# Ledger of designs, part 46: VHH binders against o75319

Target 1, 181 residues: o75319
Amino acid sequence: GNHIPERWKDYLPVGQRMPGTRFIAFKVPLQKSFEKKLAPEECFSPLDLFNKIREQNEELGLIIDLTYTQRYYKPEDLPETVPYLKIFTVGHQVPDDETIFKFKHAVNGFLKENKDNDKLIGVHCTHGLNRTGYLICRYLIDVEGVRPDDAIELFNRCRGHCLERQNYIEDLQNGPIRKNW
Key: E = the ipSAE of ESMFold2; O = the ipSAE of OpenDDE; V2 = 0.75 times the mean of E and O plus 0.25 times the DockQ between their complexes.

## First folded at step 3 (VHH)

Design r4 (framework vhh_6fv0_2)
Fold by ESMFold2-Fast, scan of step 3:
Structure r4 (fold): chain B 181 residues (1-181), chain A 121 residues (1-121)
Amino acid sequence: as target 1 above (181 residues)
Amino acid sequence: QVQLQESGGGLVQPGGSLRLSCAASGFTFSSYEMYWVRQAPEKGLEWVSTISSSGSTIYYKDSVKGRFTVSRDNAKNTLYLQMNSLKPEDAAQYYCATEYGLEDFYSMDVRGQGTQVTVSS
């Protein structure tokens, strides 16, 4: 399947850097084979991603891909200078503790290795919203001690779209701190 | 209407094997990527495996690599999961899914009833 993911066109391609953090969120880039189904202004390839990040005067140092598929683009479509990490997640359920641990470990490792620069951690799922927003907010709450409502507000503002799934929001606001990092 | 019907679950001892099947109808099965996901007791839904439309590209959750094998028969519109060396942590309700069963609004409507896998001695 080379079909465009449902609702993908409804979301902004790339958000803004979340101030005070190294995070930037975006929707999944689509490789060249998808461009036949898109108007020029709708295209958002891996190259387009890096161009849009550069237009914000930012630089990516890591991409964390939360989708459950590799059909949208391949790691080789990314610059060799940018590490790529795949964490397979399903779309409608709160990620399990093992997935949260993997995400936290990857973020902590990146930050430790990039103390001398200001490169960003780019995080995406299919829409760059629910799974993406959950894991970024979970990291800010559990590791950085940010209040849940503040983390959610910051993500929503910078992504340009609000977290949509109540189960994700409820877990962030009232769920336990995951000390698995 | 997309329909998915899982079967093959049961009770098995640690180290045992089970073969799950998923009968698909209502869409062009051979044109779509398919997935196995599970919901373990006291846990949320987790992804287990992905298989491309042709069957040539396959991915597995790290904890099941070397033990589980996904396959498909496009002529029969059937997806399979061969599970070997089963562990207590593999106990879960197993679902086959399409993209709609894993994303957004339609997730619960598209996913089948699942098949239960219990691992205990």
Scores: ipSAE 0.289, ipTM 0.648, lowest interface PAE 3.6, mean pLDDT 88

Design r5 (framework vhh_6fv0_2)
Fold by ESMFold2-Fast, scan of step 3:
Structure r5 (fold): chain B 181 residues (1-181), chain A 121 residues (1-121)
Amino acid sequence: as target 1 above (181 residues)
Amino acid sequence: QVQLQESGGGLVQPGGSLRLSCAASGFTFSSYEMYWVRQAPEKGLEWVSTISSSGSTIYYKDSVKGRFTVSRDNAKNTLYLQMNSLKPEDAAQYYCATEYGLPDFYDMDVRGQGTQVTVSS
């Protein structure tokens, strides 16, 4: 089955680049087989993702996929020039330290290898909101020294939707900095 | 009514093996991707494995790769998790889940009662 994720249509397809960072957040793209269940204006395929990024005069250099499924699209649906990384995360719960470490390692590696360009790190979960926002904000707080409230506000503004899970917000504001992970 | 019933948990020594089963009913099992997730005491839900509806595509958590094997029998509406070389850190309540029982999609908890795995020397 090609079931559309619940509430997927409620979210903007792609946000704006977060100023001062290399991050851009979006909801999961849906491969061509899902288009039978969508109106033309609702379609958001991998191709549509890259078209929307280009319309903002931006370029993707890495996609980090935080879903725990590959039923929505395949890495082969992406341009061969854009690396794809899968980090399996379950929603609702604050990501564990292992997941946080993997995300930080991937971001740091990308930035080191892309010092000579301005390409973006695209991050998504199913809706591009809770897991996506948590990990981006956690990186900004722990690695770049951004104040928690400033990181959250920046993400909310650029994504066009506010982080909604209170446990995620609480961990970002009051949780420990994960220096070893 | 969607029902998921896990079984096969128990107490084993480090290095031991267990085979978990999940009996599904109330939906077309063969049409849905299935998951194993676990929860240790005082910890959140942790993803363990994903298996596609046909069984052809499988993913594992890094720490269980090479030790755990997920499989499914669509004719019997049953999901399995073969756990070998069990470690103390694998001790948890194990649940099978469907797309409808996943926290990111729905506020409904459509997962079974779970089966407890205890690893002690």
Scores: ipSAE 0.106, ipTM 0.526, lowest interface PAE 5.6, mean pLDDT 87

Design r6 (framework vhh_6fv0_2)
Fold by ESMFold2-Fast, scan of step 3:
Structure r6 (fold): chain B 181 residues (1-181), chain A 121 residues (1-121)
Amino acid sequence: as target 1 above (181 residues)
Amino acid sequence: QVQLQESGGGLVQPGGSLRLSCAASGFTFSSYEMYWVRQAPEKGLEWVSTISSSGSTIYYKDSVKGRFTVSRDNAKNTLYLQMNSLKPEDAAQYYCATEYGWPDFYSMDVRGQGTQVTVSS
């Protein structure tokens, strides 16, 4: 189908760059076929994503798509200059260690390759909130040594919405560091 | 009313095979992507596979590539997962899912009961 994902309209399309990091979070862009169900001001296509990031004086160097579907938009809808990485994740429960490892590896690879620029890593799931926030915060805690509460606060402030899933928050605060390197 | 009903699970030894089925009703099955997800008692939900509405585009979790094959029969409104060379790590409750609801959304009650896969040495 062509249905708008549940609660998608409730969330800000794109957050702000998380200061001190290369991360920016956003909700899933929707291709043109969804626009019949949206008012003009509600549209958020792949093109709209890049326009909004440019309006913040930022530039994307990588998109990490955490959804397990290709129905919302296709990689072909993105500019050829921006690499696209798919990491299939399901919602509700904390991502597994394999998923956490893949995310960390992709981020570290991007950072090593992009030492001489300031391009951002764009991360999204359906709402750009729970899976997205979990994996970004997990990276900051495990790799960058950020305190869990500080990582969560930074994400919440920059995304413009707070992490909603208590099990995700609990794992970030009290769970073990994932040694995936 | 959207309904999903999984079947085909059971107990196998490592290296064994099982074929799971998911009978779908209450929606135009041929128009929707379908998914397999799994949950072990001490693990979170894991995505296993995605299959496009036509069946032409398929994705797999890295650890199951070459061992699992997803397919669908749109005339019968049925999704399949052929599992070969099963490992202890594959033991889980297996669920099919569609674009409507669980595990990503909770407003629509479309979750089936799942089918249990046990791998015992």
Scores: ipSAE 0.445, ipTM 0.727, lowest interface PAE 2.8, mean pLDDT 89
Fold by OpenDDE, second read of step 4:
Structure r6 (fold): chain B 181 residues (1-181), chain A 121 residues (1-121)
Amino acid sequence: as target 1 above (181 residues)
Amino acid sequence: QVQLQESGGGLVQPGGSLRLSCAASGFTFSSYEMYWVRQAPEKGLEWVSTISSSGSTIYYKDSVKGRFTVSRDNAKNTLYLQMNSLKPEDAAQYYCATEYGWPDFYSMDVRGQGTQVTVSS
């Protein structure tokens, strides 16, 4: 169906590039069929995503989709030049080790293949906040050695919204480092 | 109102098989993706499988690939999960879910009571 995700309108469509990283977070873009239920200024399509990224003088090199559903948009709605990766990630729960691993693997693969450019890794869930923020921060902490509070602060500032889930925050701050395979 | 009712769970030995069913009502079943999720003791909710509205697109958790098969009968408003070669780590409460109303499984009021799968020798 074409129902708008709850609270989707409450979040900024696209964050800012996280300085020192290749990450940018955004809320899920919605395909054209959703526009019937939105005011023009509320619309955020895959096309709008790319336009907004361009306005920031950035370019997406990869999109990591953490949602469970395929109803929001199709990979075909994206330029062929931008790889699309789906990682099914449960909401409200700290992602399991497999999910974390998949995310890290994808990021590392991208970085390895894109050393010669400055293209961004676009990450989104429904709102582009909690799941998105957790996995990005988890990567920064586990792989890049960033202090948990610094990672969280950086993400929050760049996304324009703060992580909301205490279990995510607690895990990031005090949880164990996950395996980097 | 959206209603989901899981069934088919039980106790099996390692290597055994179960077939779960999910009866759906209160929404246009054939128009929505359906999901299987599970929650093991002391573990969080984890995704198991997704099947598109038409059944043409299917995804599995890596650990269940080759062993589990998701299917649906839109005429019967029923979702299925055939579980073969069951392992102890598959033991969990299994739920079916849909994106109807809310995309987050924990925010959905549509999750049924689930069906318990126990794997023990």
Scores: ipSAE 0.017, ipTM 0.329, lowest interface PAE 7.3, mean pLDDT 89

Design r7 (framework vhh_6fv0_2)
Fold by ESMFold2-Fast, scan of step 3:
Structure r7 (fold): chain B 181 residues (1-181), chain A 121 residues (1-121)
Amino acid sequence: as target 1 above (181 residues)
Amino acid sequence: QVQLQESGGGLVQPGGSLRLSCAASGFTFSSYEMYWVRQAPEKGLEWVSYISSSGSTIYYKDSVKGRFTVSRDNAKNTLYLQMNSLKPEDAAQYYCATEYGLPDFYSMDVRGQGTQVTVSS
């Protein structure tokens, strides 16, 4: 299928860097084949992603793709210099522990290898909101010791949209810390 | 009407093998990505494997890598999951799905009835 994801147009393409972190969140880029279904103002290709990041005077060093499909864009649509990691996640469900630990391991590895630069970790799901926000906030809470409410507020402000799924918010606020990695 | 019919589940001992099949009808199977997902009573829906429309791109959940193999036969409109070295934690209702059967997509009714996999100790 070549359909535009439901509600994809309702969200800002890319948020702002989360201050004090290396994270930036965005919605899924759509390869050129989707542009016939979009107005020029609605287009958000992989190229558009990198242009918007540069407009913020930032640079991507890693992309973590949380979608469960390869139909929206392919890794070869990205610059060869930017590593790409696919972590398959299903929407609506709080990500399982295996997914959480895989995300934490990728982030920790990137930070260790990029101590001498300020490159960002770009994270996206379909809308760049619920799964994306959950995993970023889970990292900040579990690894960085950020208060849950502070992590959620920071993500919401920088993404430009509030986390929508109450089960995700509930798990972040009251769920167990996942310390294993 | 899109239809997906899973089969091949059953009871197996730890370390055993099962081969699941999914017969698809009502759509151009060769044009759609396919998924295996599972749901155990104590867990939510878990993605297990992905296969592209051509079969050239495949991904697995980390806990099943090296044990499960997904494949498809576009001429027969059939998706397969070969499961080896089965563990108790693999016990679940297994579903095949296309983009329309998953929680992020419009229609849940294209998910098949599923096939039950039980692993007894």
Scores: ipSAE 0.243, ipTM 0.618, lowest interface PAE 4.3, mean pLDDT 87

Design r8 (framework vhh_6fv0_2)
Fold by ESMFold2-Fast, scan of step 3:
Structure r8 (fold): chain B 181 residues (1-181), chain A 121 residues (1-121)
Amino acid sequence: as target 1 above (181 residues)
Amino acid sequence: QVQLQESGGGLVQPGGSLRLSCAASGFTFSSYEMYWVRQAPEKGLEWVSTISSSGSYIYYKDSVKGRFTVSRDNAKNTLYLQMNSLKPEDAAQYYCATEYGLPDFYSMDVRGQGTQVTVSS
């Protein structure tokens, strides 16, 4: 259906670029058919996403969609110049090694292909918080060597909301480094 | 009350087939996207397949593409997963799910107890 995801309105649409990285996190954009359920100031379509990124003087070069549905918006709603990658992930469980590997591979490939520009990797799940924050932080810890607490603090500050799932936080702080990049 | 009841699991040898069913009640089944997800010991929950409310859009996990086929019968409020060429890696508890239990939501109450698939020689 066209029902708004639970708690979706509770979150800031787009965070800020995470300094020292190419990441920016946001909640899922909702296609035009959802707008009848939203006040004008609550609307966040794919077009609104790109307008908000542009207002920050940034440019998206890749979108990684971590939701496991296509009902919210379609890849065709995005500019053809911006690659779109779908990694189906179920919420509430720590992503498995295969999912972590796919995310790392996509990020590493983007960075290699975009050495000559400053385009961003946009990452979202439904709220742009738990799965999004986990995978970004996991990348920073495992690939970039960032301390877990520093990665989490950076994400929370830039997203404007704190990671909520304790099992994700626990895995980031105390779990093994996944050397599958 | 939304209820989902999975069935059709069992023990098969590698290369075997099983057909899973999910009987849905308590909501307008034809209006909701449906999912198959699975959980093996040590792996956590994995998305397996998605089917749109009309059945027009279907997606699969890469490792099951060409082996699994999802379908639905909106008149009977039933979701199916035909599993062919089963591998040991497919052994898991299989659940169907709707919008409830999606990303950033935790609701084990909406899923049934699932149906167990065991693949061994």
Scores: ipSAE 0.012, ipTM 0.339, lowest interface PAE 8.1, mean pLDDT 86

Design r9 (framework vhh_6fv0_2)
Fold by ESMFold2-Fast, scan of step 3:
Structure r9 (fold): chain B 181 residues (1-181), chain A 121 residues (1-121)
Amino acid sequence: as target 1 above (181 residues)
Amino acid sequence: QVQLQESGGGLVQPGGSLRLSCAASGFTFSSYDMYWVRQAPEKGLEWVSTISSSGSTIYYKDSVKGRFTVSRDNAKNTLYLQMNSLKPEDAAQYYCATEYGLPDFYSMDVRGQGTQVTVSS
């Protein structure tokens, strides 16, 4: 199907790089077949994503797609020079340990392979907010030692929207640190 | 109304097999990707498998690869999960799901009641 995701138009397409990190968050890009349902100013294709990143004087080195579907765009719609990783996550519940560690391993691997450049890790779910914000903040807290409230504030400010799911916020603030990475 | 109705669960011994079915109604089934997710007691929802609307693209959770096979019959609006070589860790309530009506802010309340899979002794 080519219906627009629920509430997708309510969110900014792309946030800003989170200072002190390699992360940038955005909502899911929609392939060209969706454009007939959108005004020109509402369009956000994979091409639009890369144009907006370049306008910020940034460059993507990896995209991590946290959605559970491939209907929005295909890896083939992305430049061949940018690796794409799919981590299937079901929304609503806090991601399981397997998902958290898969995310951490992907980030750590990227950073090891990209020590000589400043390329960004782009992370998205459908809205680029709850699952995206949770996994980025979880990485900052568990691996980088950032205080939970500081990680959440940094994400909210740079994304331009606040994390909305209380169970995700509660886990970040008071949940256990996942050490196996 | 979108409705998903799972069936086929039961009690099986380790190494056994079960075939789950999901009957869909209230939407154009052939136009949507479909998913199997599961929830064990005291655990969150886990994604198990994805099948594209046409059936041509299929993905599995690493721990079920080679043991589970997802398929669909668009003419009958039915999704299937063939589960072989079942392990104790596969015991869970199994749900079929679609992205229709399941935004990030709301529970997967439009999914069916699920079907219970128990793997014991």
Scores: ipSAE 0.156, ipTM 0.540, lowest interface PAE 5.8, mean pLDDT 87

Design s1 (framework vhh_4orz_3)
Fold by ESMFold2-Fast, scan of step 3:
Order: C-alpha cells, then sequence, then structure tokens
Structure s1 (fold): chain B 181 residues (1-181), chain A 121 residues (1-121)
C-alpha cells in the first residue's frame, strides 16, 4: 500500500550529523508511488535523502533500516555503492538484546572498514526518532561510555525532535548497561 | 606509535585568547583524526573539538563559534585557537588521536599529557 505513515509529515526529513560521531538520523524515505499524496516540499524520496546529506557536505556509507516493513522504499532505490542493512524492529517495544547486539556489531564493523574516510552511518525507523534514537543512544552509552542524559540531549538536538517514548528514555537512563562489547 | 605533546597553555583573563598546539611524532599523522578534550577540576572529561583526516571540523556546543581547530599536515601539528575565554573554560586540555573516522568517544588511541589553561574572572 501507499498510505503515508501517520505523523510522518510532522518530522524533519534529516537531522544533523551528531558531533563526534558518524551517526545521522532521518525519517523513512518514501518511494515515487507516495508522491501523489505529498506537496513538492513534503517529498522525501531516497534521492532526496542523498541530496539533503550532500547539502550538509556529508556522505552516507551505510544505511541501517529499523522499520518492520519494506513497503516505503526498496533497497534497489539506493545507490549500489551504499551498503543497506535491515534490522526488523517493532514500534513501542524497547529493542531486545539481540537487536541491540546486531546494531552494535554493524556499527563497529563499519567503523573498522572505514578508518580512512568520514562517511556516515544513516539510521532510520518510520519517524527517525524513537527506535532510531534509542539504538544510537544505546551505542553511545554502552560502547562509548557517554552519560545517558548527554547521549539523549545530543540526539534530540541533532535530530531536531525529542525522543517521545517514555519507556525508551527510562531504559536508557536507568536500565541495565549491555556491556557485551 | 604516535607521540603527542601539547603546548600553549597558561593563565589568561576572561575575554582573552590562547592558542594551543599539539605536535605529533610518528607515522601517518595525515591519516589520523585529531581532537581536543578537556578536564576541569572535579569534573568529567569533556570533548571539545575534532578535525578529521579529511579536514572536516566538529565542535562541542559550549565552544562553538569561540574555538577553531586546524591542522598542518606538513608540520604534523594540530592547533586550537580559543577566543572569548570564560572562567568555565579552565581545565587541563588534552590532544588525542585516532584513525581518520569519527565516533563519539573517550576511546582515543593516543593521548598527550595535557596543558593547563586557567581563565581568571
Amino acid sequence: as target 1 above (181 residues)
Amino acid sequence: EVQLVESGGGLVQAGGSLRLFCAASGRTFSSYAMAWLRQAPGKRREWVALITSGGKTDYADSVKDRFTISRDNAKNTVSLQMNSLKPEDTAIYFCAAKPGYTYWSTHYDYWGQGTQVTVSS
């Protein structure tokens, strides 16, 4: 189907790269079939994503797609040179340890393979906010030793929207540290 | 592999300026990202600025528009120009290096010994 995700228009398409990191967060791009339901200034296709990243003088080296669907765009809509990783996550639930582990492994692998460049890891769910912000913050806290409140504040400022889901915020602030990496 | 030595610290009055230097010895300076971090008395270490191997710069919000990081690959030097200094900028400033990629981290591969910056009110 080509239904626009609920509240999708309420969010900024692409945030700013998070300073000191290779992360940039954005909402899900929508393939051409969705354009009939959007004004020209509301369109955010895979091509628009790459144009907006380039406008920030940045370059994507990996996309991590956290949505539970493939209906919004296909991996084939992305440049062949940009790796695409799908990690199926459901909304509302704090991602489980297996999902957190997969995310950390993908990020660490990318960083090791990209030591000689400045390419970014693009992360998105439907709105590029709750699941996206949770996993990025979880990485910063568990792997990089960032204080939870600092990680959350950094994500919120760079994304241009604050994490909304209280159970995610609570887990980041007071939940167990997953120190298996 | 890489040895880092900071210089340029000292005492300065609020509103003044200082320029910190970090001299790097060893191989492949041009492939490293170079950073400045600081630690104020009784506080945690804070990331301040970073310059990638490609020359892209990044700054903490607290220093944006006041500090400028630059590098000279021919001299194996990174510099931090600090303008409009505040008492809150008082800290030991550390030069740090890692492979050319950036990530949020206190996990740098190489560290200098630090240089003291004191800003009087």
Scores: ipSAE 0.029, ipTM 0.458, lowest interface PAE 6.4, mean pLDDT 87

Design s10 (framework vhh_4orz_3; at its last look DockQ between E and O 0.11; V2 from the best seeds 0.00; counts 0 for: pae E 13.4 > 2, placed apart)
Fold by ESMFold2-Fast, scan of step 3:
Structure s10 (fold): chain B 181 residues (1-181), chain A 121 residues (1-121)
Amino acid sequence: as target 1 above (181 residues)
Amino acid sequence: EVQLVESGGGLVQAGGSLRLFCAASGRTFSSYAMAWLRQAPGKRREWVALITSGGKTDYADSVKDRFTISRDNAKNTVSLQMNSLKPEDTAIYFCAAKPGYTYFSTRYDYWGQGTQVTVSS
């Protein structure tokens, strides 16, 4: 369908790269068919995404799509040189261990293959906030040993919006570290 | 495999400057990301600055615009220029190395022994 996601317009299209990391978070890009329902200044297509990343003097090397749908854009709308990974992630509930491990595996694989460049891992869900912020913070806490409050603060600042789901925040602050292989 | 040795620490008054150096031995230095971390008395180690194999730099907010990290691959060195020093910057400063992708961590492959920086009021 051609329906704009609820509250999608309320969020900044792209955050800043998270300093000290390869992560950049953004809201879901919308293919051209959605532009009929958007003012010119509201448009955020896959092309717009790459233009905004270049404006920050950054380059994407991987996109991880956490949405539970494929209706917003197609992988074919992305440059052939940028890998695309879909991890179907249900909203509202804390991602399960399988989802967390898939995310960690993808990130670790990208970093191993890209040790000689500075390309970024772009992560998005619908709004680029709750599922996106949870998985990025979970990675920083579990793999990189960042303190939960520091990871959350860094994500919030760079995304330009605060994680709002209290169950996600609670799990990050007080939940167990997921170190299962 | 890399061995790291820090130098340049010392005592300085608030508002002063110090330049720390980290000398690395090893053939693979140019492929490593290099970082500075610090540990103040009674506190955990915290990440301060990182420079990638490609020369891209990142800083913790507490030191942004005051500290500058740089590297010289021909000399196998990384340096940290510290300006406008504050008493809160008092810490042991550690040089650390990790394969050459950009993410900060307390988990590095190689660590120096540290160099003491003391900032008096």
Scores: ipSAE 0.318, ipTM 0.670, lowest interface PAE 3.2, mean pLDDT 88
Fold by OpenDDE, look of step 5:
Structure s10 (fold): chain B 181 residues (1-181), chain A 121 residues (1-121)
Amino acid sequence: as target 1 above (181 residues)
Amino acid sequence: EVQLVESGGGLVQAGGSLRLFCAASGRTFSSYAMAWLRQAPGKRREWVALITSGGKTDYADSVKDRFTISRDNAKNTVSLQMNSLKPEDTAIYFCAAKPGYTYFSTRYDYWGQGTQVTVSS
C-alpha cells in the first residue's frame, strides 16, 4: 500500500557525510504515488534524495536499502549510474550474522572498486536510523577498529538523530565482534 | 583545532632504529585516527602507517614488519617505532590526524610540521 510509514515525517530526510568515512544515512525516499498524502515540504522522493546529496557537494556511488519491503520506491527510480543493493533487514531486532556479513561484504567491495573517487555509500532503512545506524556502526567497529561509543556518537551526530533501540546500542557496545569474511 | 608536533627524527645508520613521537593538542585525541606519512626528496608524499581510535593498525607494504605504530590516548601521543631502517626510508616524516576514526578517507585534517629521518648506507 501507499500508507506513509509511522513517524517517517519526524526524521530529517538526509544526514551528513560521516567524516573520515564514505557513509551517509537517510530515511527511505518515497515514490510519486505517496506524494498525494504529503504536504509539498514533506515530500522526499528518489529525485529529492539526489538533489539533497548534491546540495552537500557529495555524490552517491552506492545505495544500500535495508527495508524489509519494496513498496516505497523502485530501483528504476534511481539513476543507472548508481548501483542499488537490497538487503532485507527485519526491524527492531539485531541483524543476524548473515545480514551483517552481507553489509560488510558490500561495503568492502565498494571501497575496493572506488579507490579512485570519493563517492558515498548511501544507507537507508525506513527512518534511516536504527537498522542503518547499527550496521554502519557495526562495520566501523568490526572492520575499522573504531571504539563503539565513538562510532555511535559519530553516526548520531551526522544523522541528526540518535539511535533509539537499546538492544542495538547494547550489542554495539558490548556484543561480540562479528565475522568479517 | 588539533595541533601536532613531531619529534625523534635524526641520522641513523642502515639497520638501525629510531622512534618517532607525535604530541597532539586538544581533548578529542581519541576521536581521531592517527597516521604517519613520509615524503622523500623528489617523491610524492606516501602513507606509512595508521592506527584507528580503537587501536587497529595498518601499514604500507614497504614498512610492514619493520615499523610499528602505537598510540597513548591518555598522553595524546602517537609513536612510530622504526626498525631495520634502510636508506630508502630517508624522508620527512609527518604525523597526521583525521576525524572519523577509520582509514576510509585519504584526507587528513591536521598535520604536523614533520621531522627529518636520514638513513645512511
Scores: ipSAE 0.109, ipTM 0.557, lowest interface PAE 2.4, mean pLDDT 92
Fold by ESMFold2, look of step 5:
Structure s10 (fold): chain B 181 residues (1-181), chain A 121 residues (1-121)
Amino acid sequence: as target 1 above (181 residues)
Amino acid sequence: EVQLVESGGGLVQAGGSLRLFCAASGRTFSSYAMAWLRQAPGKRREWVALITSGGKTDYADSVKDRFTISRDNAKNTVSLQMNSLKPEDTAIYFCAAKPGYTYFSTRYDYWGQGTQVTVSS
């Protein structure tokens, strides 16, 4: 369908680059067919995403899409030069170890391939907050050794919204470190 | 192998300025991201500023608008201009390097020995 995701209008479209990282988070862009249901100021299309990234003087080098569906936009709506990766991530529950591993593998691969530039990894779920924040923070904690509270604070500040799901926050703060291999 | 040597530390009164330097030798300097970190007595080491191989800069909130990181690839140096210094800036300051991609992380491949900065009230 073409229904606007619940609460999608309540979130800032694109966050800020997370300092010292290659991450930027955003809510799911919506293809043109959704714009009939949106006021002009509410629109956030794939084109709008790239315009907003350029306004920050940044460039995307990878988009990781954590949603289960293709109904919001198609990879064909993105510039061919920007790699796109879908990692189907179930919402409302802490992502399983397979999902976490796929995310870590994708990020590490990107960083190796892009060691000589400053391109960013764009990560989104539906709202660009809970699943997105969890996986970014899990990477920073497990792979980069960032303290949980520091990772969460950095994500919240740069996204412009705080992580909302307590089970995610609890797992990041008190849960086990996940294997990186 | 990259060798890093810090200099420019010292004693300064609150409100004053210091400029730290980090001289790098070894591999091509321009291919590394460079950072300054600091450690006050009894506290964990914290990140202060980073400059990527491509020249983009990032700063910890506690030093934004007061500190400026820069690099000179011809001289293989990175520097940290520290203005409006406060007693809480007192620490050993370390220069650190990692391959030319950016991480917000305490994991760096190479470290200097540190230079003491003391800000008196």
Scores: ipSAE 0.000, ipTM 0.259, lowest interface PAE 13.4, mean pLDDT 86
OpenDDE, second read of step 4: ipSAE 0.021; ipTM 0.377
ESMFold2 (binder alone), look of step 5: mean pLDDT 83; pTM 0.846

